# Designs tried in a protein design chat: VH-VL binders against Phosphoglycolate phosphatase. Part 7

Target 1, 238 residues: Phosphoglycolate phosphatase, of Staphylothermus marinus (a3dnn7)
Amino acid sequence: MIRLAAFDIDGTLTINRSSTVLCLEAIDALRKLEKNGVIVVLVSSNALPVVVGLKKYIGLSGPAIGETGALIYYGEEEIVATTKYSAKQAYLDVLEKYNEYVYGSWQNMFRLHDYALKIRKQYLSKDNEIYSLIKEYVENKYPYIKVGYSGYAIHLTPKDTGKGKALKQIMEKHGIRREETMGVGDSIMDWEFIKETKIKVAVANADPELRRKADIVTTKPSGYGVVEIVEKILDKPP

## First folded at step 1 (VH-VL)

Design gb5 (framework fv_gatralimab)
Fold by ESMFold2-Fast, scan of step 1:
Structure gb5 (fold): chain C 238 residues (1-238), chain A 124 residues (1-124), chain B 111 residues (1-111)
Amino acid sequence: as target 1 above (238 residues)
Amino acid sequence: EVQLVESGGGLVQPGGSLRLSCAASGFTFSGYAMNWVRQAPGKGLEWVGQIRSEANDYATHYAESVKGRFTISRDDSKNSLYLQMNSLKTEDTAVYYCTRDLYDSSGYEYFDYWGQGTTVTVSS
Amino acid sequence: DIVMTQTPLSLSVTPGQPASISCKSSQSLVYSDGNTYLNWVLQKPGQSPQRLIYKVSNRDSGVPDRFSGSGSGTDFTLKISRVEAEDVGVYYCMQGTHWPTFGQGTKLEIK
């Protein structure tokens, strides 16, 4: 009875949370969802071409969300921005001012709205201090930008968008009710889109915070947990 | 292991000010909304206020009894929560607890872990 | 504000006997996501509060299975199947569906 399922990529469709290697069993499960009439949406903070490339070569026909919700890809003739703002100027400012502590993500050359900074290895022990410093600077100088830290990258994102906003727009466009949706992730940061779905799923190795919020916690980690939940959904007859 | 440790309590005269701190460890502090709850001597628990996570712009909300006098703030880089109490009244005498809210919204106050509490006495 | 009303306000039980505490809310605690955010909290003498039950019936880690929560809408119950000496303290129900409010507390004593 689920008509749309949204999935985080890194740590959710991969073999574990420290690798970008895809769990092929999870990819096969996504294809099975679509063959059974479920719209599959990939949700990511990655640049849009990374997400779109992945969906195309997997063979998925559903929309893709990139740049932390700032961009939705419905097709080559229909790419929608969910915000009028760009964090590019704030990103360039921070990169110059705090070059001692951070460097830019290589994906930034393919971004329009959301920009990512990496903390240099020598400063990782002070990552929260550096994150706080950048957040204070950016949000004071650029009041339309919010700053988040995943533990892997500091994201500068327009305040008026997010993964949940993008997912809701997709649901409205496709006439999908919340009661017909499922969201799956591994990070507390995924809660922003998962909370907008009816069936809220955390993989077994997800952040404890997300596991407690979720309706279902799989017994298997990462991509193997995706296989588990997809089999459960497809096993239920209408 | 999740730990919350309050400090800064003491004896203050009416009209005075006091700043409480709560040091958090054992979890990703920045992902949680944080709350202050108090308990007057021999009375029940009373919610004081909340500060949301960064994802909700550090939005603050206060109980009517403290609105305009108390200010909640946080420093995610130090895993710390603060309560600035101004214009203190004798009725503010209580043990003050910090507690975390798993859901970063007004509808999801779980309070799964509580601190040890710090005592504030407002008396002449 | 949602008003939370507990009964009884005090309870004395012989060890091994059951205990039951009722909690009523002035309005439904069902949130827009379909979940009911009612918790039970215990405060032992001289100690900080500790949560026992969340979302009506889910036990926190380490909480013995002799504690059970039930209810729906506006009426909720905490049951202890066999009271032990370590269970003495004040039990509070609380709601997280709106800004948090607590019941008055129920003091549990051993005879």
Scores: ipSAE 0.000, ipTM 0.388, lowest interface PAE 20.6, mean pLDDT 87

Design gb6 (framework fv_gatralimab)
Fold by ESMFold2-Fast, scan of step 1:
Structure gb6 (fold): chain C 238 residues (1-238), chain A 122 residues (1-122), chain B 111 residues (1-111)
Amino acid sequence: as target 1 above (238 residues)
Amino acid sequence: EVQLVESGGGLVQPGGSLRLSCAASGFTFSGYAMNWVRQAPGKGLEWVGQIRSEANDYATHYAESVKGRFTISRDDSKNSLYLQMNSLKTEDTAVYYCARDEFYGDYPMDVWGQGTTVTVSS
Amino acid sequence: DIVMTQTPLSLSVTPGQPASISCKSSQSLVYSDGNTYLNWVLQKPGQSPQRLIYKVSNRDSGVPDRFSGSGSGTDFTLKISRVEAEDVGVYYCMQGTHWPTFGQGTKLEIK
């Protein structure tokens, strides 16, 4: 009944929200969806090569969304940008002005539109203050850029794109109706794409706000919750 | 089948204490947020409070009328929910129900227990 | 707290006749996700409460199709197209958009 399932990576396919270690049971669940003909889409703020590499080595044939929705990978000859803008100038400006508090993500050398800043360890207790300061500076000076904080990084993203816009574009291209879709995530930031799906899923340890918005909250956290929902979707009687 | 069974009700003097229990069966209790709801004699339903699952650090929230006097806790290994009631008032006289929140983004209460009666009287 | 107000507080109907219960909230029940968390709960005499309807118009499993919910924003209605003897009880509207609050209840009686 479900023909497309979209998954956030960090905190959703990992063993918990504080680690990048993959939950292998969740990876096996994604492979089970693939074997049953479900299009599996990985949705991430990571640079496109990171997301594409992961999907290929898992064995997923579906598209991948990188750079917070700014790029869609349909295949090696078909990579589509969903925005005409780049946050690169804003990013370089912030690095120079706020170097005391932030540094650039190593992935930025592989980015075209969305750029990530990391907060230096000594300032993590002031993360919301630093985020707010950068957001105010960037959005006033660069009105076409929006600033978000994932808990992992501060992202500078063109306003005219997002994870939800990218997912809708994939659905349209593949002739998938909303009624045939599922979205799974752990952060309120994932709501942008999850809201575009029929079955809206939050893992047990997701942000409280996302859990309230979701149709289903798994009983298990992170990747273990993905196993749970995949089993329910595939094994549910009519 | 999914069941919730309350116990521990009884007669208590004003200013006294009482602990209610709710035994869950037929579902994975540890994954669900749980509520206490009460009904005074001849009156309507009133939400008392909620406790979230381990995934949300067992966070608790209370109605203003009971805040500071009532404490909700749970023991997932025993599939049990508890309501510790202190400094009881005559206004706390009611049937107390435990209720499970449905995992579909809904806040209220798809399954209810049978209730246990608490009478606060001198 | 959101105040929920039901009308009427009591209703007597002949079996086979329709019944309608109104529920009004003191502020909009539309949550930030666009959903409206308005529910209807029935308490039959001597029994614990049971949920009939969630998110305005969705029937719980086993609830007969003669029960229907409708409404938006602050005004909601529960309709029973043809009342049966087993429908006797007190009906409550309940909001879950914020911390839960209930209406006063509507007592439905046959005759």
Scores: ipSAE 0.000, ipTM 0.401, lowest interface PAE 19.6, mean pLDDT 88

Design gb7 (framework fv_gatralimab)
Fold by ESMFold2-Fast, scan of step 1:
Structure gb7 (fold): chain C 238 residues (1-238), chain A 127 residues (1-127), chain B 111 residues (1-111)
Amino acid sequence: as target 1 above (238 residues)
Amino acid sequence: EVQLVESGGGLVQPGGSLRLSCAASGFTFSGYAMNWVRQAPGKGLEWVGQIRSEANDYATHYAESVKGRFTISRDDSKNSLYLQMNSLKTEDTAVYYCTRGSEYYDILTGYDYFDYWGQGTTVTVSS
Amino acid sequence: DIVMTQTPLSLSVTPGQPASISCKSSQSLVYSDGNTYLNWVLQKPGQSPQRLIYKVSNRDSGVPDRFSGSGSGTDFTLKISRVEAEDVGVYYCMQGTHWPTFGQGTKLEIK
């Protein structure tokens, strides 16, 4: 039934939401999905080289989405931007105005459209207040940019793109219908792409808002929940 | 100069099998998705199916009317596209066309479907 | 599947007069990238199909400027400003926003 499965990385393929350590059992599950003819798409807010590197060394053949949907990697000779806009100017402005609270992600050196800000350690307890402050400033001054917070970083992203837009473009290119798709994530920010799939999955430790919207909530957290759902899918071949 | 040349059509009885070929030239065949489109006598055009390039693991997709009976394959070393037709029915009688589709998404222009068509090959399923 | 409906199914035109063909889709053809993947294809008697128009209004190379496409969302039109004898054939609209589907075709004849 399912011919394409899209997965968030941080907090979804990792051992938990506070670590970047991969759940190797989840990685093995992704390989098994592809072995059974399912296209696996990695979806991330990370810079494209980070996502592509991970995909390549895992041995996955499906496309990768980086920069919160602004870039799609189909192959070394086929990298596609989903937007003409860049958040770089807004990023530089915020970095100057709010340097007391935030600093630039090191990955910004490898970004073209989406830019990430990290909250300084001493202000992490006020993360929602800082996020709201930056969101109001940026969206007022730069009407073509939207601001999101993953819990890991504040992202400045062109409004005309997103993880959902990128995923729909991949589905169209591969001729995959919504009814043949699954999306898995841990953050409410992942809803943007998960809502575009038929089987909407939240891992057990996902944001409460995402768990309420999902069709399926796994019994196990993060990567272990991915193992759970993949085993269910492979037990029910088309 | 882009050229697509179909072959392999003919007369076959119901329940039989037939294999169509499409020879491509004038472009980098391996970089393109390829499609089969058919036209029954006196009827309109119907998309049969598609095969993606190697970058998309040769993923295939089929119209519901042929799913399970037809198989699309390709040989990039020979610039050739194939359509294996099994369990043929009288309603499969048609002219079969080979058509090119773009694998590259251009941010300004988007995807491109059916910019070049072959001359077609006729398949007649009758007893 | 997206259903494409053409009107009229046949039309006869005196050379030099205009012709208009309508195409309606069961769903919006606006893709997530903002493009509308609506094409017009012509099949002349005894020939293979050839694309005339792509993305609603863009003419393919070699297509005369008397052909024009227009429309948005679910409603599309192909117009021929001055029909010539060589324009005889069956015209199809098709969508590429989802898996490809074609209209039933409009036969253009000369009176």
Scores: ipSAE 0.000, ipTM 0.392, lowest interface PAE 21.1, mean pLDDT 88

Design sa1 (framework fv_fasinumab)
Fold by ESMFold2-Fast, scan of step 1:
Structure sa1 (fold): chain C 238 residues (1-238), chain A 119 residues (1-119), chain B 107 residues (1-107)
Amino acid sequence: as target 1 above (238 residues)
Amino acid sequence: QVQLVQSGAEVKKPGASVKVSCKVSGYTLTELSIHWVRQAPGKGLEWMGGFDPEDGETIYAQKFQGRVTMTEDTSTDTAYMELTSLRSEDTAVYYCATDYYGSWSFDYWGQGTLVTVSS
Amino acid sequence: DIQMTQSPSSLSASAGDRVTITCRASQGIRNDLGWYQQKPGKAPKRLIYAASSLQSGVPSRFSGSGSGTEFTLTISSLQPEDLASYYCLQHNSYPYTFGQGTKVEIK
């Protein structure tokens, strides 16, 4: 039986990949996992307070991963950084050099290690080109930083951390074996943590690359796919 | 998976220089940097230096600054540590250890290279 | 420089005993602490990272705890193969500094 399930938030627990509106049916499914003794871990590139706030108001007792794995919240007296390094200098450099194409995420005021850039509306049709340009610049000039693109934001993250590293630390701390885990996401960036789980799930509208790597692709998109997989692992009919 | 293989033991006279190599396999030096740690006979571990990702520079412990140089050849996946102006107090086993640009360092170690400095 | 003080410098215990080694930092280092085991004639091996996370492949009898300035390595049931020197390492700031080591012997 599954003892720990890790979920990406944006595009996975929301009604679709273009909205931040939560799929209430998916939230109800997470509560059912919690009620059945499964440790539910929210995994996100968002600033830690955003993730922790969400987990608390859903009623989840499990840890939360913020800043693309750089921070783990176990409780108010136990917040763990998985890296001592910060992408802040690389972020400030990119803001100055590529201001024409990008602006800083408002959440950066609440970040310590991982920094997010948003692509200006007029350049969204060139998002992959701009992502590639910034990735090449940053990873060449700042070899300790990695660059990822979620479809929502470009993230600059210290190389010594990631969503997968944070999830492995949680599993080790709680004595959870890989065979007892499930990971669910919608973006190729989620593969870093999903690959560390036994049941690898992509929602129906996930990136093609993630759908190819996953063990299970749900028939329904985003949060509705989460409902589908949760019902399956709890051995309950529709 | 990742393996670090160091060069063989060296015997040097005071005032000479020594260059120890560390060959990395199972991973590449473009993503993984090497730190150096030494241990004098019967003594504890002493960090000598390694790459600092915040500054983009190799940082050396003050005790060795000016006489140690750490380099990496990514084409051969080999790291080097050169120590000059050797003293008898430099007699030690020298280890290379992996660092993935940061804080959860030293998950893989070389077998060690004994450097003996005697007249 | 951050100074790391380990206690005890050495200890002798019987198989099955619970062993505790303490490491104290002269300044706050958060959870930027690792524990390393070195058997006679061998290179060190990492046991614990991030103060409390068990390295893959390391027996569950080893555990780490602490944050800030006070850290502990515990061996819940000492085995003969645990005869070794144990070192803490802070990597919160440069220069990285090791504790002086604790020699564990089996009687």
Scores: ipSAE 0.000, ipTM 0.397, lowest interface PAE 18.2, mean pLDDT 87

Design sa2 (framework fv_fasinumab)
Fold by ESMFold2-Fast, scan of step 1:
Structure sa2 (fold): chain C 238 residues (1-238), chain A 119 residues (1-119), chain B 107 residues (1-107)
Amino acid sequence: as target 1 above (238 residues)
Amino acid sequence: QVQLVQSGAEVKKPGASVKVSCKVSGYTLTELSIHWVRQAPGKGLEWMGGFDPEDGETIYAQKFQGRVTMTEDTSTDTAYMELTSLRSEDTAVYYCATGWYSGYYFDYWGQGTLVTVSS
Amino acid sequence: DIQMTQSPSSLSASAGDRVTITCRASQGIRNDLGWYQQKPGKAPKRLIYAASSLQSGVPSRFSGSGSGTEFTLTISSLQPEDLASYYCLQHNSYPYTFGQGTKVEIK
């Protein structure tokens, strides 16, 4: 039996990859995992309060990972940063220099380490060109920051952290070995944490590269795939 | 399994408006977004617009801005595309298509609705 | 707007031939590209998503490759039922844009 299961949120626990609407059947499946003694960890690039709020109101007791792994929430009096760096200065610099093309995510007022930029709608047709420009500028001037683009937002993240680093720290704190873990996601960007687990799961509508790397690809998409894999795991003897 | 069923062919006069429907089965409109694509006779495919559930807004191609309105009725799982001030050049087959997967858009299509605009 | 240019605009080939269609984006779109087949009088059908992933139920003779700005759809051994128009679509940014199409005909 697995003892810890880590889940990406957007596109994995939602009804599809284009919506933030939660798949309620998936949420119920997460609660069933906890009732059976499995630690459930939510993994996200969102600001920590967004992830913690979701975890709290679903009723999950496991830790939460926010800001692309830069922050771990274990409890109200135990919030741990996985990096000593912040992308805030790089973010402010980019916002001033490239204000014509980008604006700050509203979540940035709730961020400490990872910062997100959005491309203005009139420049979306040049999004990869703008992303490349910002990436080159930031990584040359701030060598401790990496720049990623999800297609939705450009993230400035300290190089010494990531979703995988945060997950490994949680496993170490709880005495969980890799062989006792499962990771589920929909994006190749989720590979960073999924590769650190024993059972590597991609939902049916996940990126092709993630589906090729995964041990299991569900037959159903997004949250419905989560229901499928949870039922399969709970039905199998340890 | 998702199925999209569109309303029947329409014949309109220049200056009129047309409203095409697309009924979703197998999923609900809260679980997927609908985009609209048109194809004039003998021509290629042209994206008109669609609902972006992440931002909660409908995006229209500039060419149709001001003349097109796309709406969704979640109670009946039916999406609509209304085009006003019709011109003969609007004669085309109009398709609805799913946009439920980022990176995997348009995996299901309606059968198409022929709209003919003639004087 | 991102312009998608397909080449060639039409081609004629014999059954069993290898057919290649190219799609070029005016700027980088990563792998946010799909290929669609439209047979006469029918709605389009998705063949390839994420530039290189084969849609379930589509014959393995179809394959996609490329990333960034240059993309290719290949039919390794053309069959009579492959007579159709083929379109690429970028969904990297709004407005989504289709290539002008490539008509494939049997000699």
Scores: ipSAE 0.000, ipTM 0.408, lowest interface PAE 17.2, mean pLDDT 87

Design sa3 (framework fv_fasinumab)
Fold by ESMFold2-Fast, scan of step 1:
Structure sa3 (fold): chain C 238 residues (1-238), chain A 120 residues (1-120), chain B 107 residues (1-107)
Amino acid sequence: as target 1 above (238 residues)
Amino acid sequence: QVQLVQSGAEVKKPGASVKVSCKVSGYTLTELSIHWVRQAPGKGLEWMGGFDPEDGETIYAQKFQGRVTMTEDTSTDTAYMELTSLRSEDTAVYYCATYYDWSGRAFDIWGQGTLVTVSS
Amino acid sequence: DIQMTQSPSSLSASAGDRVTITCRASQGIRNDLGWYQQKPGKAPKRLIYAASSLQSGVPSRFSGSGSGTEFTLTISSLQPEDLASYYCLQHNSYPYTFGQGTKVEIK
């Protein structure tokens, strides 16, 4: 029986990978998982308040992971950092040096460890080159920081944390074994936490690399694929 | 499976209006964003407009400014596209389309098309 | 408006040939691009979404690549049933715009 299921948000619980609009059927499926005793964990690179706000208004009781794994929310009186490092100095440095190409995410005012940069509209055609430039600069100058690109934002994250590390800490706290877990996502970047689960799920429209690594690829995309896999695990254990 | 079924062919005189319907089956209209695309005989595809579910608003292409109206009747799961002040250049096959699988908002479900002929 | 330009406008190839169609956007659209196949007398069908992801049920000989402004649709081994017009569509910004189309004919 699955006792914990972890879900990426953007592109996984939304109606598609280009929208932030939630798939309401997927949200209903998450609520059904919790009603059947499964701990639902939302996993995100967003600032913690964004993820926590979402889980609260959906009515989920499980933990939330924000800032690419740097923060875990267990409740109002229990917020845990998974790293003592912050990418803030690296972020400020890049923002000044590469101001021509990038600007800061508005969410950075609500961040403590992970910082996000947006590529200016006129440079989006060069997004991979800009990402590579920033990655080389930051990882050489700040050896404790890693740089990732989701296609939406460039994230500067302390090397000693990640979505997978945060998920493992949640599992340990709740006494959940890997064999009792499921992870669902749409991006190869989600592999970091999905690989730590037993049932590794990619939605139909996920990155080809993630679909190749996953144990299950849904027939439906994004949130509709979440509905599909949730119905499957509730009807057919393990 | 989701299907979009359109109304039959229409023949109209210049200056008239046409209203094409698109009935959703196998899913609910409230969960789909319906867009309209036309194709003149022997020509390419042209986007006319569609419902943006993120903002809850219908967006129209400037070329059809003031002449097109896209509406929905959720009680019958039917979308409509009305084009007024018809010209001979409006002779085309009109398609309704949606992104059922929601991947990148690229249309994966299409109606069969409705031929609208504008002639005197 | 974002202009989508396809190249070539038409091509003729033999069964088994590798066919490449290019689509260029007048400004950056990231990976917000789909490729469509339209057979004579039929509605378009999606082949590729998100620039490079193959639509379920579409043969693996079809592939897409590119991001930003330059995109390519490749048919690795052309089959008789591939006789069709092919269109790219950008959905990065309203109004959505299609390329002018590429007609693929088999010799």
Scores: ipSAE 0.000, ipTM 0.407, lowest interface PAE 18.5, mean pLDDT 88

Design sa4 (framework fv_fasinumab)
Fold by ESMFold2-Fast, scan of step 1:
Structure sa4 (fold): chain C 238 residues (1-238), chain A 120 residues (1-120), chain B 107 residues (1-107)
Amino acid sequence: as target 1 above (238 residues)
Amino acid sequence: QVQLVQSGAEVKKPGASVKVSCKVSGYTLTELSIHWVRQAPGKGLEWMGGFDPEDGETIYAQKFQGRVTMTEDTSTDTAYMELTSLRSEDTAVYYCATIGWELPYYFDYWGQGTLVTVSS
Amino acid sequence: DIQMTQSPSSLSASAGDRVTITCRASQGIRNDLGWYQQKPGKAPKRLIYAASSLQSGVPSRFSGSGSGTEFTLTISSLQPEDLASYYCLQHNSYPYTFGQGTKVEIK
């Protein structure tokens, strides 16, 4: 039986991939998992306080992963960093050099390791070109930093961490085996943590590449797909 | 539990080199920012250098002007501080320590210290 | 380099007394300041981080305050085991610099 389920937030627990509005049915499904003894882990590239706040007000007791895996909140004021590196210097460098195309996320004032850049509205049509430009610049100049693009923000993250590394540390601390886990997401970037789980789930509107890699693809999109998979696993006997 | 265990005391002649080790136990060296601090007999603490996670590089105090080198061996979870061209004023206890990098800044572990005596 | 100046360089007080040690930075360091206790023959131990946050396991009689350039460490009720040298450390910019230390003795 599943003892731990990890969920991406944006595009997975929301009403669709273009909105930050939560799917309330999905939130209710997470609370049902918790009630049935499953540890629910929220996985995000957002600053840690955003993820912890969401977890707290949903009423989940499981850990939260913020900053693309660089930080884990275990509860009771216990916060653990999964990396000693910070992308702050690379972020400041890019912000100055490419200020024409990007600006800093307001969440950066609450970040320690992973830093986010947003593409200015007038350049959104060239988002992949700008992402590639920044990726080439940063990864050549700062070999310990990796650059990812979620569609919402360009993230500068230390190479020695990630959502999967953080999830594995949580599993180890709680004595959870891979065979007892499920991971759910909507982006190919979520594969990094989903691949570390036994039941690999993509919502119906996930990236085609993630849908091809997943064990299960839900019939419903985003949060509605989360409802679908949660009900499916809770109907199975232990 | 995290512990930093340093190599034993050393006696050196002026002009020699010394290499002090700092073994990390109970945690992974790659996830710690190791700094080196020395203290001459009866004197205060002096920062020598350490790993800067923001730049991903080791920063040295200019006072040592190319005499100090700090390295890490991740395969053995051991950090090293090598000081060359030793002088009598280098006689001190040398500490490895974690300083101020992790939220909530709770990573504050110190080695037991290594006494290096430089005498003719 | 940022210079850290502590005062006093030494003090003597009785058990139960309120003791204060000050640390002044030559330029603004925000709250990037820690306070360390060092007992004879031992490695330093951090008491306070971020100028005012108590390190886990440290007795509540220790407290820190200040920001910018003026900082204070207070021991509200001195105990015999508090006999030690105390150091402030700025980690706002490289090179990191310690204050010269304050030796606390019991009368």
Scores: ipSAE 0.000, ipTM 0.411, lowest interface PAE 16.9, mean pLDDT 88

